# Miniprotein binders against q8vxy4: the designs that were tried, part 2

Target 1, 290 residues: q8vxy4
Amino acid sequence: METVVDKDVLKSSGAELLPDGRRGLRIHDWEIETLRGTILTSLAVEEWEKKLKTSHLPEMVFGENALVLKHLGSNTKIHFNAFDALAGWKQEGLPPVEVPAAAQWKFRSKPSQQVILDYDYTFTTPYCGSEVVEKDKETVEAKANPKGEATLQWENCEDQIDLAALSLKEPILFYDEVVLYEDELADNGVSLLTVKVRVMPSSWFLLLRFWLRVDGVLMRLRETRMHYRFGEDEAPTVLRENCWREATFQSLSAKGYPVDLAVWSDPSSISQRLPVIKHTTQKLKIPSKV
Key: E = the ipSAE of ESMFold2; O = the ipSAE of OpenDDE; V2 = 0.75 times the mean of E and O plus 0.25 times the DockQ between their complexes.

## First folded at step 1 (miniprotein)

Design T1 (at its last look DockQ between E and O 0.01; V2 from the best seeds 0.00; counts 0 for: pae E 16.1 > 1.5, pTM E .569 < .8, off the site)
Fold by ESMFold2, look of step 2:
Structure T1 (fold): chain B 290 residues (1-290), chain A 83 residues (1-83)
Amino acid sequence: as target 1 above (290 residues)
Amino acid sequence: SPEEIEKLKEALEELKKLAEELEKAIEELGDPELKEEIRLLEFRIWMLELELRELGDPEAIEKIKEIAEELKELLEKIRELKK
């Protein structure tokens, strides 16, 4: 949800809104932009199915939605899009979540949809973002994470995102959230991939979130957080933290949590109750100006 | 209804102050899971601040109550660790 901030606050923070109806801002040699479009057309669905080698895509794929973080001095681009996320889903290829009435459940609310046992209908993705160093912006298209990229790599680290940089007293200069894809699991749950960014005078913070609830069966939350502190004398480094959480409703009930669907409708309010499956931290050193 | 929004902003400000106090206590304690919990709650407070700037969030009261309960749970966890 985009918020318009007072222009005086933007100016005093060294920030400028992007021109010509673009959603975003420029601050401290970063350009942060969100792009929005409609769900894929039927022709685009056919093209994506061909490229991804699948006959299955989420009900709503926002193929023109994106969130882009560009470091202008180095032409480093960190970006988020549905195509790369679905490429990750296809490559991971998790087995379908078992449900006692899975085939009938799928047919009850979506009679034209077929459930195939050999694909992951939850669209669970390991996607953590896309990165590229651009030489010519006009010829670069969105890409899956390239194999063998030599000069721009996330390195495992023990550093954590600086909690103090999430101070509640800083104004929010820019905020937006875009949906990359969504599936309602034939009205038996939700599979939702979103990305949001919050820009403050001292930093930008990003949350990429995959939220899955298979009603009565399973919840899965895969979150990627990125944080960058602005500074003139520091090597520019982006911290990335991945946290994967998962629990069955049965296991939560055994711990005394309620299983009412209304209680589990907001992943932000329930994430602490979902056990951590995997937690990693990484850093990306932004290359020096070229 | 402007009076209702004013009350919500005041409640949110109180939550922000409590979260800052808990954040400092958690940093002194050094518990990484509590650190993650307070970071997530502070992010939810920032989100709610944003939604109130857009006006007319009918679910803001419930969100404030949920955040208040989670901050209370964090306070209890801190008290247990000091035993």
Scores: ipSAE 0.000, ipTM 0.218, lowest interface PAE 16.1, mean pLDDT 76
Fold by OpenDDE base, look of step 2:
Structure T1 (fold): chain B 290 residues (1-290), chain A 83 residues (1-83)
Amino acid sequence: as target 1 above (290 residues)
Amino acid sequence: SPEEIEKLKEALEELKKLAEELEKAIEELGDPELKEEIRLLEFRIWMLELELRELGDPEAIEKIKEIAEELKELLEKIRELKK
């Protein structure tokens, strides 16, 4: 549901909707936008396979889908796209997950061979977003460091995202969720990468979620949360929390959890039942206006 | 028993150390097939660690034995490639 936010609530919050049919808003030197397109064409699939050095992509790749956060004062851009997510998948190169016994017939060239896939068919990505500082063309000439990417450095921290602040009864000024890619794992599960954002008067909050269910084998959840508060600190900071959770169906069964796939459809309800594998919190100091 | 679970955790920590030593030895050889074999074993060790921490998997002993045999086979392949 598009929450039709009252124009007066937007204005009182220092927010304005993006012009020219763009989906998003501007608030407190942030421009937040979502982009939507179609799945990759066959020609685009071949180009991406070549660039990623893979022969396998998810069944549904939304190559033009993106979420973009721009801090206008620092020219800092945080963005989320399927290509960089798949580049992360290919680079991490996790071991193949076991192919369910029910699926082995789809992957078997010979009935007597155990199906061992040589690639992570689950498309599990370590992706946490893409960051760039857009330098104005004129300033590029003077600092001849050839890697002119001002690398935004995430610093490890113990700071946690204030979930109480996210629970405030503030109006949601903007909300959207975009799919980056999806795969049905040959009808034996789901691999799904989504990113959602909500903007409130006091902050923006983002969730990048990779959800994997391999039917009868495992469930995996990789979540990246980002939070930014408006106007509190002299040094504006984005907090990023990464959490990897995973369990086998065997492990869940031994805990007395139901193994019925219908119960395991919503990642949000399940997330607390999956053990934490890895948790990290990081901060990004947004450069002050030069 | 709790004591059996602790012994399984100790055995799993020994398998992790052996896998890390093998990974280094495979990196030195530069064999891409062996590099994939060790990654698969490390993943299986990691999955077993999760199962043991939370459930005390009754099959964990057999899974640890299987991984230990596969690690021995990798050690033998590495010895053959170093001759």
Scores: ipSAE 0.000, ipTM 0.186, lowest interface PAE 13.5, mean pLDDT 80
ESMFold2 (binder alone), alone request of step 1: mean pLDDT 78; pTM 0.709
ESMFold2 (binder alone), look of step 2: mean pLDDT 78; pTM 0.709

Design T2 (at its last look DockQ between E and O 0.01; V2 from the best seeds 0.00; counts 0 for: pae O 13.4 > 1.5, pTM O .504 < .8, off the site)
Fold by ESMFold2, look of step 2:
Structure T2 (fold): chain B 290 residues (1-290), chain A 83 residues (1-83)
Amino acid sequence: as target 1 above (290 residues)
Amino acid sequence: SPEEIEKLKEALEELKKLAEELEKAIEELGDPELKEEIERLELKIMWLRFELLRLGDPEAIEKIKEIAEELKELLEKIRELKK
């Protein structure tokens, strides 16, 4: 969904829309773009299964969807796509969550057989985004070496993203949200990975969100936030916050929360009720070579 | 170089548009062999776009030229079938 923004606000902010119908803008040495396409065709699913070494993928994989943030001065690219997220799911390889009783008929080879799965059908991912520096062929091969390029790494930090500052009354120059993948868990839940971006005259902010609800069993929320303030520093720095939340319906019921699925349908409204199980903050110093 | 990568992205978008036009023409003909060929080429375009997105691979120019030639050959096959 592209946003129509007052041209005077764009010009006064030093921003310009991307040309040729592309969804995004250039601002303060950043190019920020969203890409959209359809879900994978059956042939594409087969190719992705081969490359990811899996026989299972989410019902809907938006393989052409992406959010791309490119720092033009350094050619550093931060981007979000379904392939890398599913590679992370494959690598983490969590044990499967209990299959809801109402869905077990869909996973059984026989009606009386116990459902036993050997893969994580929730498609839970540790994905926090992808980073690359666009360079020539020799540079790409150097990154494939064991030593790699150590100048582009996330470092743990105590700095926090100032969420209160994000509530300031600034015009939104660009906003978009794309789905990377989705699975309905045989109509007994939702597994959903999305990323959204908001660009203001003073900064850009994004939220990558993995939302899981296994009906009657478990809820899981894994969120990555990134924030970059324009013009504050000689060396550009991106802040990243990663917050994982999880609770079983049983544990929430024990705390007195209702277990009605309608109450738990929207992760934005319920996130505070889910206990944090992991919280990290990091920073990325973007190279400024020209 | 970064400028070469941007030029390659533009070339891939042009090839994607051409492949979509050819796919529409092939659906009109109903030829299953041509349908398989255009789908294979669309997969190649999708994968090159991912490689440019993920790694910034400058060798993509040779792969793009190969796809452009295959699309040209496919267009000629479609023209022959329309006769």
Scores: ipSAE 0.193, ipTM 0.629, lowest interface PAE 4.6, mean pLDDT 80
Fold by OpenDDE base, look of step 2:
Structure T2 (fold): chain B 290 residues (1-290), chain A 83 residues (1-83)
Amino acid sequence: as target 1 above (290 residues)
Amino acid sequence: SPEEIEKLKEALEELKKLAEELEKAIEELGDPELKEEIERLELKIMWLRFELLRLGDPEAIEKIKEIAEELKELLEKIRELKK
């Protein structure tokens, strides 16, 4: 549901909708936008397979789908796209997950062979977003590290995202969710990468979610949460929380949880039942206006 | 066997400690490529630890051997960079 936010509420919050049919808003030196396109064409699939050095991509890759956060005062851009997410998948190269016995027939060239996949067919990504500082062309000459990317440095911290602040009865000024890629795992589960943003008068909150269910085998959840508060007297800081959760169906059954796939359809309801594998919190100091 | 699973858990904890020591040694050297290689190995170790704890996956033994060889190669690269 597009929350039709009252124009007066937007204006009183220091927010404006993006012009020219762009989906998003500007608020407190942030420009937040979502981009949507179609799935990759066959030609684009071949190009991405070549660039990623893979012969396998998710069934549905939304190559033009993106979420973009620009801090205009620092030219800092945080963005989320399927290509960089798949580059992260390919680079991490997790061990292959067991192919369910019911699925083995789809991957078998010969019925008598054990299906051992040599790749992570689940498309599990470590992706936490892409970051760039867009320097104006004129200042590029003097501090050319040969990779002219001013690398935004995330610092490890013990700071937690204040979920109570996110629970405030503030109006939602903007909300959107985009799919980056999806795969049905040959009808034996789901692999799904989504990113959503919520903008309130006091802050923006983002959730990048990788959800994996391999039917009868495991559930995996990798979540990146980002939070930024507006108007704090301190140096503007983005908090990023990464959480990897996972469980096998066998381990859930042993705990007395139902193994019915219908019960395990919503990652949001299930997340707290999956044990944490890794949890990290980081902060990014946004440079003040030079 | 249960005893083999416990030995594999101990071996994974040792591999994790070696990876953390290696990460510190790489940070001291300031080689970003080696840092990225060790972070990938740590993620693989965490995955294997997780699978071993739950399934007793016999294939996890082979995957641990592969990670142990990757870790030896990284240790050798660090020894070469310290000469």
Scores: ipSAE 0.000, ipTM 0.230, lowest interface PAE 13.4, mean pLDDT 77
ESMFold2 (binder alone), alone request of step 1: mean pLDDT 78; pTM 0.712
ESMFold2 (binder alone), look of step 2: mean pLDDT 78; pTM 0.718

## First folded at step 3 (miniprotein)

Design A1
Amino acid sequence: STEDIQRLRDALKELRRIAEELQKAIDELGDPELQREIDRLELKIMWLRFELLRLGNPEAAEKIRQIAEELSELLRRIKELTA
ESMFold2 (binder alone), alone request of step 3: mean pLDDT 81; pTM 0.754

Design A2
Amino acid sequence: SPEEIEKLKEALEELKKLAEELEKAIEELGNDPERVEELKEEIERLELKIMWLRFELLRLGKSPEEIEKAIEKIKEIAEELKELLEKIRELKK
ESMFold2 (binder alone), alone request of step 3: mean pLDDT 75; pTM 0.702

Design A3
Amino acid sequence: SPEEIEKWKEALEELEKLAKELKKAIEELGDPELKEEIERLELKIMWLRFELLRLGDPEAIEKIKEIAEEFKELLEKIRELKK
ESMFold2 (binder alone), alone request of step 3: mean pLDDT 74; pTM 0.646

Design A4
Amino acid sequence: SDEEIRKLRDALEELERIAKQLRDAIERLGNDPERVDELKREIERLELKIMWLRFELLRLGKSPEEIEQAIDKIREIAQEFSELLDRIRELTS
ESMFold2 (binder alone), alone request of step 3: mean pLDDT 75; pTM 0.674

Design A5
Amino acid sequence: SPEEIEKLKEALEELKKLAEELEKAIEELGGSPEEVEELKEEIERLELKIMWLRFELLRLGGDPETIEKAIEKIKEIAEELKELLEKIRELKK
ESMFold2 (binder alone), alone request of step 3: mean pLDDT 74; pTM 0.667

Design A6
Amino acid sequence: SPEEIEKLKEALEELKKLAEELEKAIEELGDPELKEEIERLELKIMWLRFELLRLGKSPEEIEKAIEKIKEIAEELKELLEKIRELKK
ESMFold2 (binder alone), alone request of step 3: mean pLDDT 81; pTM 0.774

Design A6b
Amino acid sequence: SPEEIEKLKEALEELKKLAEELEKAIEELGNDPERVEELKEEIERLELKIMWLRFELLRLGDPEAIEKIKEIAEELKELLEKIRELKK
ESMFold2 (binder alone), alone request of step 3: mean pLDDT 69; pTM 0.556

Design A7
Amino acid sequence: SPEEIEKLAEKLEELLKEAEELAKKIEELGNDPERVEKAIEKIKEIAEELKELLEKIRELGKSPEEIEELKEEIERLELKIMWLRFELLRLKK
ESMFold2 (binder alone), alone request of step 3: mean pLDDT 68; pTM 0.531

Design A8
Amino acid sequence: SPEEIRELERKIQELEREIDELRKKIEELGNDPERVDELKREIERLELKIMWLRFELLRLGKSPEEIEKLEEEIRKLEEEARKLEQEIRELTA
ESMFold2 (binder alone), alone request of step 3: mean pLDDT 72; pTM 0.629

Design B1
Amino acid sequence: SPEEIRKLEDAIRRLAEIVQELAKRIDELGDPELIEEIERLALKIMWLAFELLRLGNPEAIDKIRQIAEELSELLKRIEEQGDPETKREVDRLLEAIRELARLIEEKS
ESMFold2 (binder alone), alone request of step 3: mean pLDDT 59; pTM 0.424

Design B2
Amino acid sequence: SPEEVKELAEAIKRLAEIVRELGNDPERIERLALKIMWLAFELLRLGKSPEEIKEIAEELKELLEKIRELGVDPEKVERLLKAIEELAKLIEELKK
ESMFold2 (binder alone), alone request of step 3: mean pLDDT 61; pTM 0.488

Design B3
Amino acid sequence: SDEEVRRLAEAIDRLAQIVRELGNDPERIERLALKIMWLAFELLRLGKSPEEIRQIAEELSELLKRIEELGVDPETVDRLLEAIRELARLIEELTS
ESMFold2 (binder alone), alone request of step 3: mean pLDDT 65; pTM 0.575

Design B4
Amino acid sequence: SDEEVDRLLEAIRELARLIEELGNDPERIRQIAEELSELLKRIEELGKSPEEIERLALKIMWLAFELLRLGVDPETVRRLAEAIDRLAQIVRELTS
ESMFold2 (binder alone), alone request of step 3: mean pLDDT 61; pTM 0.475

Design C1
Amino acid sequence: SMRVTITVHTDDPERAALKIMWLAFELARKLGVPVSIEVRVEGNTITIRIEAPSEEQAKELSERLREFAEKLGLTVEVTID
ESMFold2 (binder alone), alone request of step 3: mean pLDDT 76; pTM 0.665

Design C2
Amino acid sequence: SMRVTITVHTDDPEKAAEKIKELAKELAEKLGVPVSIEVRVEGNTITIRIEAPSPERAALKIMWLAFELARELGLTVEVTID
ESMFold2 (binder alone), alone request of step 3: mean pLDDT 72; pTM 0.653

Design C3
Amino acid sequence: GKTYTLRVEGPNAERAALKIMWLAFELARKYGGKVTVEFRKDGDTLEVTVEGLTREEAERLAEEIRRIAAEHGATVTVEFE
ESMFold2 (binder alone), alone request of step 3: mean pLDDT 66; pTM 0.593

Design C5
Amino acid sequence: GKTYTLRVEGPNAERAALKIMWLAFELARKLGVPVSIEVRVEGNTITIRIEAPSEEQAKELSERLREFAEKLGLTVEVTID
ESMFold2 (binder alone), alone request of step 3: mean pLDDT 74; pTM 0.683

Design C6
Amino acid sequence: SMRVLIVVHTDDPERAALKIMWLAFELARKLGVPVSIEVRVEGNTIVILIEAPSEEQAKELSERLREFAEKLGLTVEVTIDGSDPEEVRRRAEEAVRRLAEEL
ESMFold2 (binder alone), alone request of step 3: mean pLDDT 68; pTM 0.599

Design C7
Amino acid sequence: GKTYTLRVEGPNAEEAAKRIEELAREIARKYGGKVTVEFRKDGDTLEVTVEGLTPERAALKIMWLAFELAREHGATVTVEFE
ESMFold2 (binder alone), alone request of step 3: mean pLDDT 61; pTM 0.534

Design E3
Amino acid sequence: SVREIRSLEEFRELIESDRPVLVVFTDPNSPESERLALKLMWLAFEYRDRVRFIRINIEEDKDLAERFGVTKLPTVVVIRDGEIVDRIEGPQSREEIERRIREAL
ESMFold2 (binder alone), alone request of step 3: mean pLDDT 74; pTM 0.729

